# Designs tried in a protein design chat: VH-VL binders against Sensor protein DivL (divL). Part 4

Target 1, 212 residues: Sensor protein DivL (divL), of Caulobacter vibrioides (q9rqq9r547to758)
Amino acid sequence: NVSYELRTPLTTIIGYSELLERADGISERGRNHVAAVRAAATQLARSIDDVLDMAQIDAGEMALEIEDIRVSDLLLNAQERALKDAQLGGVTLAVECEEDVGLIRGDGKRLAQTLDHLVENALRQTPPGGRVTLSARRALGEVRLDVSDTGRGVPFHVQAHIFDRFVGRDRGGPGLGLALVKALVELHGGWVALESEPGNGSTFTCHLPETQ

## First folded at step 23 (VH-VL; from w3 with heavy chain A35S)

Design j2
Fold by ESMFold2, look of step 26:
Structure j2 (fold): chain C 212 residues (1-212), chain A 123 residues (1-123), chain B 107 residues (1-107)
Amino acid sequence: as target 1 above (212 residues)
Amino acid sequence: EVQLVQSGAEVKKPGESLKISCKGSGYSFTDYWISWVRQMPGKGLDWIGIIYPRDSDTRYSPSFQGQVTMSVDKSITTAYLQWNSLKASDTAMYYCAREGYDSTGWYDAFDIWGQGTLVTVSS
Amino acid sequence: DIQMTQSPSSLSASVGDRVTITCRASQSISDYLAWYQQKPEKAPKSLIYAASSLESGVPSRFSGSGSGTDFTLTISSLQPEDFATYYCQQTYDLPYTFGQGTKLEIK
């Protein structure tokens, strides 16, 4: 329950950081410092939400709200949400979606959350001048959502374990984001895969069945 | 404070068994692969193998396959290297090391090393 | 197995000298290369990962460069505490392999 106890002060920190960014007389250096504080607090708040979502899934308490979702809109909205971060990182963020993909049945909020985690991972792994591509295709009774990057890739021995829950804090790591991707896709009856070769980027694929 | 603390020096005779330990502390033990590395007296570094504590996924160097066994006990955050029958040629310093990641998720090689365990095998 | 060839095997230099040591891989390993420093009777210490990224707390006189097959560790102004043996290691694929080491001695 530590996540709930941290949420209130984080909201306060984010709010006051926004006020300071807009304050008259603040220097450019001061504005940069405040922006960094706000970014860190926002990221921590997101991490708390991930912990809460994972706990709800573990307890069997997350029920999906299934609806018709246009796949192209799903990808374009994910691109829009991440565009600022991609620009700050010097990374091209593109969407490539086949016209015949059409609609899927799924929880729009949770699928958006899934893509956001994959895009965040891809941007983190991709140096300036690189590219992240969101794409989709329909095949064999499923829709496949791909997030590809031209980043450093994943060491071969690590690939089978990339979706584990990494909760350590001393030197970074994938965190809970990829584990949550796996859990959310599995709630939709699907599965996730990674294709990567060290030095040649990565592609994460969500396989979403048409039947539920 | 992240540490790998190894068991003390060992003096053994050929044919005896031995199990040395590497205790991790100050970090999430199951989030990181642990490698073992051998250094023979006056020589360079030889990679023995690597183990993932969460599920004991274990990979050995071909040179050490069948010669040693790696294992972990998650409940006490400890990795082990074990011989069933020591040879004089096993005389060496043995290190454990953790594979790390930096804050952006880039691989950080062996970022933390144990202090080493000297194993001496002599008639 | 990816073979790592390190040069020179030993090197003698004076305080203040610029020192370079090289490491060559038998195949491309992209930037998956690490450098370690080992002092007598001590465990190795990580200096460089990803060919050119300095570990936290490593003095800025250390730098790494290279990609593919050819890599270099440079000490821009040698200090007395830099007396040690230096190893490169490919981190591209298992089995991990090290160069044979370069023993750096201060004159």
Scores: ipSAE 0.729, ipTM 0.866, lowest interface PAE 1.1, mean pLDDT 89
Fold by OpenDDE, fold request of step 27:
Structure j2 (fold): chain C 212 residues (1-212), chain A 123 residues (1-123), chain B 107 residues (1-107)
Amino acid sequence: as target 1 above (212 residues)
Amino acid sequence: EVQLVQSGAEVKKPGESLKISCKGSGYSFTDYWISWVRQMPGKGLDWIGIIYPRDSDTRYSPSFQGQVTMSVDKSITTAYLQWNSLKASDTAMYYCAREGYDSTGWYDAFDIWGQGTLVTVSS
Amino acid sequence: DIQMTQSPSSLSASVGDRVTITCRASQSISDYLAWYQQKPEKAPKSLIYAASSLESGVPSRFSGSGSGTDFTLTISSLQPEDFATYYCQQTYDLPYTFGQGTKLEIK
């Protein structure tokens, strides 16, 4: 398993970097270097996971493990996973789920992954003092999952391409995260959408069928 | 090393066709929009248009619509700007520029510029 | 189209001076505003993006501020290498539009 072979040392690098960041006797400059190492390793780990997952999907080798999923739990768990990062970024992370949304048939792991990528993207886009909202509703035979942010929004000409596979990260960028969201949602038989206006935030929507 | 390298200076006559190039290197060419900017002698900057190399999605300034054509060859990471029939008024410096982004997303600033291609059109 | 009005068109200053250039948009562009520096016979160089974010490698004496319609570029202490022409650009919507430029000359 290539993922395991790469993830293990990266986890070690990240872990020890974090320890060093908290260690006594390290200069500010040194601490900054360690932080940079941690950040780079974390980014690499994410990139590797995204690439491998995308490759698996492209190869038609990703099989979904379908189960009954409580939509409200899906959102709340995503909120919980991202809460620390949201707090560090000074962003309010909220969940708004209709009471009668109920259950959907899907792969819990992959849908969680989908929300994680969307929330991560939202948090990156949202400045301190902003808000990210996870919401869900059931309508017209589908469950709609929304991740909204109060960030800078997406330029008009970029919106149609927002789910493209971005490979280069020389200066950051979207990466494969949103592309993976699209792929995972489509693997569930759904589709994704973006509503955004520059200066007025964004809403990413996953349209999922009630049954797989 | 991220850079845009443009083709050399051109001296043309009115009515002639011209295609200038902008080659990107050191980055994922298909991930970044490329804009073209005109600067007439002693004048300011005029945005011509923008093209997305991945699928050649192209947007022109109304002032340049129908006057020029933008294209890309992804295989050699090169963007092009072409005229079918040059006019004396096309005399200017032409820049290609990459629309950049940071870790927080797209910010739509031209972070990398070509060195420019001087186009001179005279009888 | 969004019109960008830059002021002043020209400015004379001395080394060490604090310099401020303004740019006004005909409509709100949020923080979708960039500043560029251009020296003679050279391509423009990115200074500021997103109205206030400093481009990598740009000296900290440069700063941008503003949101909505009014924006400013400030050079806290002018250096000899800062004499050039400066342009603002809105990136809020297409077509992109530039200010007419500000030529900063040595007094």
Scores: ipSAE 0.866, ipTM 0.942, lowest interface PAE 0.5, mean pLDDT 94
Fold by OpenDDE, last read:
Structure j2 (fold): chain C 212 residues (1-212), chain A 123 residues (1-123), chain B 107 residues (1-107)
Amino acid sequence: as target 1 above (212 residues)
Amino acid sequence: EVQLVQSGAEVKKPGESLKISCKGSGYSFTDYWISWVRQMPGKGLDWIGIIYPRDSDTRYSPSFQGQVTMSVDKSITTAYLQWNSLKASDTAMYYCAREGYDSTGWYDAFDIWGQGTLVTVSS
Amino acid sequence: DIQMTQSPSSLSASVGDRVTITCRASQSISDYLAWYQQKPEKAPKSLIYAASSLESGVPSRFSGSGSGTDFTLTISSLQPEDFATYYCQQTYDLPYTFGQGTKLEIK
């Protein structure tokens, strides 16, 4: 399995990089270098996952494992996974879940993956001192998941194309992450949306049906 | 190397049609918006319009709307700007430019420029 | 349309001088501002994006600052190769608009 062969060494690199970042006797400059290695390896791992998952979806080979998922837990777990990166970036990561949002039927792994991509994108867009908010509500026969940020926003003409597949990342383009979000949400029978204004942040919304 | 290469200088008469080209190379052509910019002799820069090569989504400056047409051939990673009927006032240098991503991953400034195509329209 | 007013239209300076060019937008454009350098018979070259981010390969003597409506391009110590025309551009909304340019000449 090509995926396994690539992920294993990357996991190792990431793990040891994290250990070195916390090790005693390392200079500040050294820690910065290690952090850079960790960041690069993490990005590579994510890119590989995105490519492979997209290929699987394109081939019609991705089957969803449907289960009952507590939406609040979904958001909290996503927050927990991204907390370290948020802290490193000086960004506040908050969860706002309505009390009666309840359960949704879906693939827990894939919905978690969806939120991870959205949160990652939000954190990338948000400068230090900013805020990223995960929220959920139930209305009109659907569950709405929102990831909002206080970043630079998205240019108006780009917004309609924000979920396209971007391969050329020579200057840090969006990559496949948002395209994968769209694909995964649609695989659940839902749809995605963006509300954004340049200079005033963005809100990415996943509209998911209550019943699969 | 990332670059935009434009077609050669054109000398035309009023009323003639013209189509100039801008070929992208060294990057994923369909991922970046391409803008056209006019610079009249001894003057500043005027934005003409922008096109998204992936689906040919086009946006024109109001000043150029209906005056020119932008198009793309993705198979040869080439963008085009065309006139159906040239005027003497169309005499200018025309640049194509790639709208690059900023550090946060969204579109921003024109990071790559073509070398320009000089269009001269005279009787 | 968003109007960009650049100042001054022309400037004479000497090698080693600190040079400042300003650009004002008719409305707030946040940090969606770019600076370009153009030499005679050459295409413009990107210098600054997002108001203050230095383009790759651009010397550190160039810097951009500002947000909202008022922006500044600064050359800390002018070099011989810096004599050119400079343009600001708002990238906040379409249509994109440029300042009228600042021609920097040798004194």
Scores: ipSAE 0.866, ipTM 0.941, lowest interface PAE 0.5, mean pLDDT 94
Fold by ESMFold2, fold request of step 27:
Structure j2 (fold): chain C 212 residues (1-212), chain A 123 residues (1-123), chain B 107 residues (1-107)
Amino acid sequence: as target 1 above (212 residues)
Amino acid sequence: EVQLVQSGAEVKKPGESLKISCKGSGYSFTDYWISWVRQMPGKGLDWIGIIYPRDSDTRYSPSFQGQVTMSVDKSITTAYLQWNSLKASDTAMYYCAREGYDSTGWYDAFDIWGQGTLVTVSS
Amino acid sequence: DIQMTQSPSSLSASVGDRVTITCRASQSISDYLAWYQQKPEKAPKSLIYAASSLESGVPSRFSGSGSGTDFTLTISSLQPEDFATYYCQQTYDLPYTFGQGTKLEIK
């Protein structure tokens, strides 16, 4: 109910902003203003959704719907969902999945959500001409999903706090997305790691156990 | 708007203790690292250290380790810099500064600075 | 510690001049470099982050460039309000370090 009350006005703002962007007679300055309004409303809607999902997880109210998931499909679908954004950012978005990875047991919707947040983070960090790679491998007792980028990396002192809940940053940034990634992977009995050096990109790895 | 407001100027004698403050307002205090920076009269900027208000993760410059203590009080969105025994060489302007970020993420520059607190230590 | 060296330490220039200030790091810091402006008796003000990204509200006559170890701040047409001291800072790793400053004065 709360999500409905929060989403309805934002959906209206986003919808009318899209109509104005396509309208005849909008000046270049006017189009820039409308695009800024749409971007702000879209970010707010995303932040609200992430807060509500986090609250549901904190309350112990998110039950996973476990099913068999083909890992290659999971990665390819994530690539497809982000392809337009990657193209607009001038970033190559690739999938590299080892032949023997096969299936995992998990909640397809929540794992897709997890990958979407990681890819969104990677695209934000990666300048034009860079690369984001989704990959997977099966290791002893687990499947590892990797999202790697060739972007700016993460400052050393920030790495210990990267999964914190950032809801109040005034110029954007990671928001709640990485905190939600951690929470969703932990609901699957797994854990998330970061490997990064400033200037040398980042790799986020979701460790998903086979027995859950 | 977004502000860091520091406590007023201090005139002290060597050996006295001092605690100066930096109050953040207009933003989410626990989402941002806060640094302290010293500027000696007529000199450049010296980084003292940085503190993360959410959990008080604190990192000092080696040249200030053991000479000052940084702390935060989240309930009043305030960071502190404290000396237990001031020296004449502590005479300087002290700034607090927030580590910022942009839409690409990990922006490390200090985007908001306090107005400074002048500390004078003399006999 | 990553040492930051600015050049020149002072500079005299006239309104309308193009000026450049350089900053060298003792090791590669990628693009983790900020520039600050400080006027007498005032706090520093952020001008540029990530070596070349202009802070909101900073005039477009300011620009930054460089990556790795060598960085420049350029003011394309100097204005009266630009006479100040400028500092670079590496933001790559702790401890954070500043250049020694460049004082820009009216000729």
Scores: ipSAE 0.696, ipTM 0.856, lowest interface PAE 1.3, mean pLDDT 89

Design j2
Fold by OpenDDE, look of step 23:
Parts: structure tokens; sequence; C-alpha cells
Structure j2 (fold): chain C 212 residues (1-212), chain A 123 residues (1-123), chain B 107 residues (1-107)
């Protein structure tokens, strides 16, 4: 398993980096270097996972494990996973889930992955003092999962291409994350959408069927 | 090295057609929008239009709509700007520029520029 | 279209001077503002993006500020190589539009 072979050393690098960050006797400069190493390793791990998952999807080899999922739990768990990063970024991370949303049938792991990518993207786009909101509602035979941010939004001409696969990231970029979101949601029989205005944040929506 | 290399200077007569080129290298060509900018002699910068190489999504300035055509050949990572019938008023320096990503991961300013192609149209 | 107005159109300064160029948009463009430097017979060079972010390789003496409609490019200590024409550009919406330029000359 290529994924395992690549993730193992990265986990080690990340783990030791975290330990060093908390160690006594390290200069501020040293801590910054260690933090950079951790960040780089973490990013690499995410990139590898994205590439491998996308390849699997492209090959038609990704099978969904369908189960009943409580939508509220899905959002809350995503919030919990991203809480530290949100705090570090000075961003408020909120969950707004309607009471009648209930359960959906889907792959819990893949939906969690979907939300993680959207939240990560939102946090990256949102400056300190901003807000990222996860929300869900049920209507018209579907469940909508929204990730909204108060960031700088997406340029108008880019919006139609926001879910494209991006490889070049000279100064950063969306990478494969949003493309993967689209692919995963579509595997569930759903579709994705973007509503955004430059200077006025963005809302990414996953439209998921109630039943698979 | 990331760079845009444009075709050489052109000397044309009114009514002639022209197609100039901008070749990208050192980066994923299909991931970045390419803009064209006109600069008339001694004047400022005028945005002509922008094209997304991946699917050739094109947007033109109203001032240039119908006057020029942008295109790309992804196989050779090259963008093109063409005129069907040149005018003397088309005399200018033409730049291609890559619209790069900002620090947050979205498209923003022109971070890479071609060296320019001088187009001279005279009788 | 969004109109971009630079001020001044021309400026004379000496090496070591603090130089400020302003750009005003006809409507709010948030932080979607870029600054470029152009030397004679050369292509423009990106200086600032997103109103205040310094492009890679650009000296720290360059800085950008502002949001909404009013923006400023500042050179803290002018160097000989900084004499050029500077342009602002809004990247908020299409069509992209540039300021008319500011020519910075040696006093």
Amino acid sequence: as target 1 above (212 residues)
Amino acid sequence: EVQLVQSGAEVKKPGESLKISCKGSGYSFTDYWISWVRQMPGKGLDWIGIIYPRDSDTRYSPSFQGQVTMSVDKSITTAYLQWNSLKASDTAMYYCAREGYDSTGWYDAFDIWGQGTLVTVSS
Amino acid sequence: DIQMTQSPSSLSASVGDRVTITCRASQSISDYLAWYQQKPEKAPKSLIYAASSLESGVPSRFSGSGSGTDFTLTISSLQPEDFATYYCQQTYDLPYTFGQGTKLEIK
C-alpha cells in the first residue's frame, strides 16, 4: 500500500515536530523552524491522500460504505477536527444544523473528508476575526451541507472552474481538494455548488440525496 | 523557471491578419489564466481579455470584443492573440501575463509577464 | 467598468525619499488591487497583490495598503532602480482596469 508507505514516515515527522514544538530549551527561531517542518509534512500528507483518492475515484475503484449518518454529528465532528486550526487562525467556527435534518445515508468517512476539505479551504480563505459556518438543512428530498466563510471570496471568472483539478500551486492554491469534494459528493449521487462574491465570502454547498 | 515567452516583433499593413503567441513554461499551463494587455506607444496599460487554457474559457474587454481573438494550444502550452484585419490604431506593444494565485489560494494579480510583442501597423 | 484613478500622474523625487502613490477605485474592490512597476522598454513587473501582499523577490521597501476604494503604494526609501512608471490594477471584476500610471522621475 503506497499510501501506508508514505503516511508512516510523515506521521513520524509530524509527531516529532509536535514534540519539539513543546520541548523546553528550544529557541523561538528553532520552534518556528520545527513548526514549518510540521506544516510542510502535514501538507504533504494531505496532498498524497488527495492524489491517491482521486486516482482511486478515476479508476472507479472507490466503493462507498453506506450507513445511516446523523447529519448533526457529521457537522459537529468536522467542527471539532478543525477547531484548533480555526483558533490558530483567529476564526470563529460555528455549526448551524436544523433540528429536522436527521439522518442521511452515505459514507461517513467520505462525507467527513468532504467537510474537512471544505472547512480547510474556508479557514484558509478567512482572515482573523472572520467566521466559518457549517450548516445543514433538509429540503426537497435532499440534504444540503453548507460551508460558508467571510473571506475574500472567489473572483467571478474563477467560480465556474473552482472545482477543477489544480496542480500548480506556486503561491498556494486550491489543489485537488475542491475537485475531490466534487468527486466524493457526486459518488453519493449529489452535486456541489458555489455562491461567492469577491470581498463578501463564499458558500460551498453539497447537495446530497436523502437515500442512496 | 516560470516564464512567458512571446513571439517577435511584427510589421504589418492595414487589412492584414496577424497571430502572435505567448508560450508558457516552468509551470502547469492549464492551471493559470492568461491575460493580454495592450500598451500603445507612450501610453498606459489596457486590458484586452483573459483566457483559461484548460477549456479556453474566454472573457474580453468590451473595448476589444470582436476586435481580437484569444486562443490556446495546450499541447505546446501556448496562448495566442489574433487579428483578422489590422488597423493602424492597433500599433502597440502587446503583453501576455499569467494571473497567479494569491496567498490564500485564489486567482489574483499578474505575477508573470511576457517580454512583449511589438506590433507596428503602417501603410 | 471600474475606473482606477492614480495620483499623482508624475512625481519627482530623490534617492532616499519616501514616496507615496495613491489609487482610487470608482467603487469598492475590497482588497483586489495590484501594483506594477514598469521600466522603459520593459514589461511590467508585479510588486503588490491583494492590496498589501508583497510579490516574491520584491524589496521590502515597497509596501501596499488600503481597502475598499482607496489604496496606497509606498516606497520607504527610494533607490536608483526604483525610478519607473507604476500602475495600479483592480482585479475585483472584469474587465480588469488599470490606473493611468504614475511616472516617478529623478529630481
Scores: ipSAE 0.858, ipTM 0.936, lowest interface PAE 0.6, mean pLDDT 94
Fold by ESMFold2, last read:
Structure j2 (fold): chain C 212 residues (1-212), chain A 123 residues (1-123), chain B 107 residues (1-107)
Amino acid sequence: as target 1 above (212 residues)
Amino acid sequence: EVQLVQSGAEVKKPGESLKISCKGSGYSFTDYWISWVRQMPGKGLDWIGIIYPRDSDTRYSPSFQGQVTMSVDKSITTAYLQWNSLKASDTAMYYCAREGYDSTGWYDAFDIWGQGTLVTVSS
Amino acid sequence: DIQMTQSPSSLSASVGDRVTITCRASQSISDYLAWYQQKPEKAPKSLIYAASSLESGVPSRFSGSGSGTDFTLTISSLQPEDFATYYCQQTYDLPYTFGQGTKLEIK
């Protein structure tokens, strides 16, 4: 499996970078350089994982492990995982989920992965003082998971292509994350949508069928 | 590293056809919209249109619709601007430009420009 | 289409001066505004995107501000290399449109 051949050197780089970042005797300039190296290696490791997951989906080789998942827990756990990043970016990260949404049948790991990508995208687009909201509702035979932000929005001509497989983005951006969101939601029999007006934030919605 | 390299200057007569090129290198060509921009001698900048190389989604300025054709060949990472029948009024500098992104997301300004292709149409 | 109007069309100034160029959109474009610098016989160069964000490598004497319909580019202390033509562009919706340009000349 090529994943461990790629992950092992990155894990080593990340590990030693973290140790050096906390080491005594290294200058503040040196700590900044090491932090930059660690951030780049972490991002590369994430990108590799996304590529490998997309390859599995393309090959029809990703089997979902379906279980009962409490939707409120799914959202609260996603919030908890992203809280540090939200605080560093000066962004309020909120969860709004009514108790009556209840359970959904799905793969907990893959749905968590889906939300993590959507939250990362929302935080990236939202300047300090802004807000990202995770919410859910049940209607029309489906559960809808929303990630809304008060950020810059998405240009009109870009919206039709937002879920494309963006590999090789040299200045950052979503990479494969939104494409993976679409693929994972589609594996659950659902679909993903964007509502955005430039200057008025964005809302990404995952439509997950309740059942047949 | 990241570059847009355009084809050389052209001197043509009215009625002739022309196809000029813009080759992208050092980046993932299909991830970025490419625009064409005209600058007539001594004048400002006019946006001609934009094309998305992945699927050739093409949008023209109303001022240029039907006047030119944009296309791409993604196998050689090259965008094209094409005239079937040049007019003297087509004399201008033509730039290609890439629509950029940054770590904060989409911002759609042109971050990389080609060096320009001077097209001169005269008898 | 969204019309962009720059002011002034031409401006004469000395090294060290503070210069302000304005750009007005015919409708609200939020912060979807870019500024470009073009020197004679050269391609334009991106200075500012999203109204106020400085492109990588652009000197900090350049700054942009504004939102909605009214935008400014400010050069806090002119340098010899800043004498050029400056264009604003709305990036809110297609067709993209540019201001007519502001030529900044040495006095």
Scores: ipSAE 0.678, ipTM 0.851, lowest interface PAE 1.3, mean pLDDT 89
Fold by ESMFold2, last read:
Structure j2 (fold): chain C 212 residues (1-212), chain A 123 residues (1-123), chain B 107 residues (1-107)
Amino acid sequence: as target 1 above (212 residues)
Amino acid sequence: EVQLVQSGAEVKKPGESLKISCKGSGYSFTDYWISWVRQMPGKGLDWIGIIYPRDSDTRYSPSFQGQVTMSVDKSITTAYLQWNSLKASDTAMYYCAREGYDSTGWYDAFDIWGQGTLVTVSS
Amino acid sequence: DIQMTQSPSSLSASVGDRVTITCRASQSISDYLAWYQQKPEKAPKSLIYAASSLESGVPSRFSGSGSGTDFTLTISSLQPEDFATYYCQQTYDLPYTFGQGTKLEIK
């Protein structure tokens, strides 16, 4: 199938790149080139997975594996997964979540995926010295997950189109990540909002119903 | 290479219609907003409006609202600027320009410009 | 509409000089400011975006600074090919607006 055909060569490239990166007798310049190849292959693998996930959702073939998820753990785990990238970018990555927000019903893998895309977007937008905050609150029959950044914000005319499927990568771009966020949250019966003023950062909010 | 190629110069009389084109190539056309900019002889730059090719979301400068029509044919990656009845005061150079991305992926400046289409309207 | 006021309207300088051109916005636009160079009978060329970020292929003698309402474009060592008209543009909100231009003439 298409998923297997795409993953196999990329796994091979990533694997051999890792071996070469650790090999004795390769120069430091050579290690830097291999690390760049590994990074590019890893990025491509993620892009392919996003495309395949979007296609599965479009076909109505993605079934959620619903379970009870502690919201504080969901946010703390997302922070842990992104901590190295935040440190490399000089950005403070914080979690602000009261334990009494409690549980939500959802697919843990897909909600983690959702947060990872939002955090990646926030880190990309936030220059060194800035801050990204993961938070949650329970209100009005739903749980709201927020990813806030102190970055550049989003131009007003762009805001209504930010969840589009961007395929270009000239100087980097949002790609399919935000479109996938919207699709995954909607599969949970929820919706995603953006609050931003140019120059004053951005907040993405996932609205997740308590019952699905 | 990434480029915007505009249609050739036009010499017209007042009252005539005109449609000029801007063809994008070398990039994902539906991912970028396209603006039109007017430069009257010896003058500065006037922003006319902007259009998003994916869904034709169109925003006009108030100064140009109702005076021109912007459109897109995304199947041939081409943007258009159109007049139904030209005036002598429409004599100008017209540029199309792509809104570029920076490291955040958002729109910030016109990074690619067409070569310009000179429109001359005189009797 | 956000008004952009650019100064001076023209200036003359010698090769090797340090030149500054200023641009003021009628309201805060954060760093949403671009600079363009336009040579006679040519399309504008993007030099600076986000107030201070240099476009690819632009010589390092060009730099931009400022945030909020006051912005500058600096050419640290003027070259003969820098004869042109320079425009600032706010990219904060629609309608986009440009400064009136600064014509730089080599003495």
Scores: ipSAE 0.695, ipTM 0.850, lowest interface PAE 1.3, mean pLDDT 89
Fold by OpenDDE, fold request of step 27:
Structure j2 (fold): chain C 212 residues (1-212), chain A 123 residues (1-123), chain B 107 residues (1-107)
Amino acid sequence: as target 1 above (212 residues)
Amino acid sequence: EVQLVQSGAEVKKPGESLKISCKGSGYSFTDYWISWVRQMPGKGLDWIGIIYPRDSDTRYSPSFQGQVTMSVDKSITTAYLQWNSLKASDTAMYYCAREGYDSTGWYDAFDIWGQGTLVTVSS
Amino acid sequence: DIQMTQSPSSLSASVGDRVTITCRASQSISDYLAWYQQKPEKAPKSLIYAASSLESGVPSRFSGSGSGTDFTLTISSLQPEDFATYYCQQTYDLPYTFGQGTKLEIK
């Protein structure tokens, strides 16, 4: 209920902002302001969702709806959802999925959410002209989902804490997104990893069991 | 307002112990690394070490390893720098500084600084 | 450790002048470079982060550039309040290291 009360006005703000961005007779400055409002509202909506989902997980109230999921479709759908943002950011968004990856048992919604957070993080980290790659492979009795970027990477001392819960987003801090990724993957019985070097981008890996 | 407030000036003798403090306010204390920086009189800035308040993950400069101890008390959002046995050469201004997020969302420069604590060690 | 070398150690300039301070890293640090301003008896103040990003509240006359090993802080038109000591810092790896500083004095 609280979630609905928060999401509804945000959806409205986002929707009208989008309409205004496309409206005729608005100055460039005006469009920029509207875009800023839309961006802020969108960010707030995401933050709220993250907080609520995390709370649900912490309470042990998030039950997974397990189904067979085609891994390739999972990646392609994530790519499609993020395509506009990638284009706006001047970032190439690619999918590399081996044909033999096949199906996994998992919650399609939550895995999609996981990829969305990772892709969002990657896009935020990647400057124009860069590349974000979604990939998957099956090995060692698990399915590995990777989201790689050619961004600034993660400072060495921060890497061990990259999946911590961050409350603040000063100048676009990490927030709860990555923490939620970890939580959702672990809820699937998997684990997450980071491989990164400052200046050489990052690869976030979700290790998911083949069977639940 | 985001700020770091440090404890007052200290006058000590060689061999004495000392613990100075840096209190953070106006932000989520456990989300930001805190660094300590030394500035000897008329000299430049020397990085001492950094501590992650959430779990007290600490990293020291090799030149300060074993010479000082960093710690935090999360309950009062305070970081500490401690000497067990001061030397005259420890005379300096000591700053705490928050390592802020960069525009991409990762840790970067020291965006907030304490006002400094002057430590004078003389016989 | 990564060594940071600033140039010059000191310089004199007049109000309105264009001032450039350079910082060189002993190895590539990508864009993990920060600039600070310190006035006498004051704590350092952040000016630039990520080599070229201007800290909030910092006048636009300040700018940072560079990547890899060579970095530059530029003040397009020097103001009276800009006379201070400036430091670069690499944030690429621990231990963090600072340049030796550049004292900007009034001519």
Scores: ipSAE 0.865, ipTM 0.942, lowest interface PAE 0.6, mean pLDDT 94

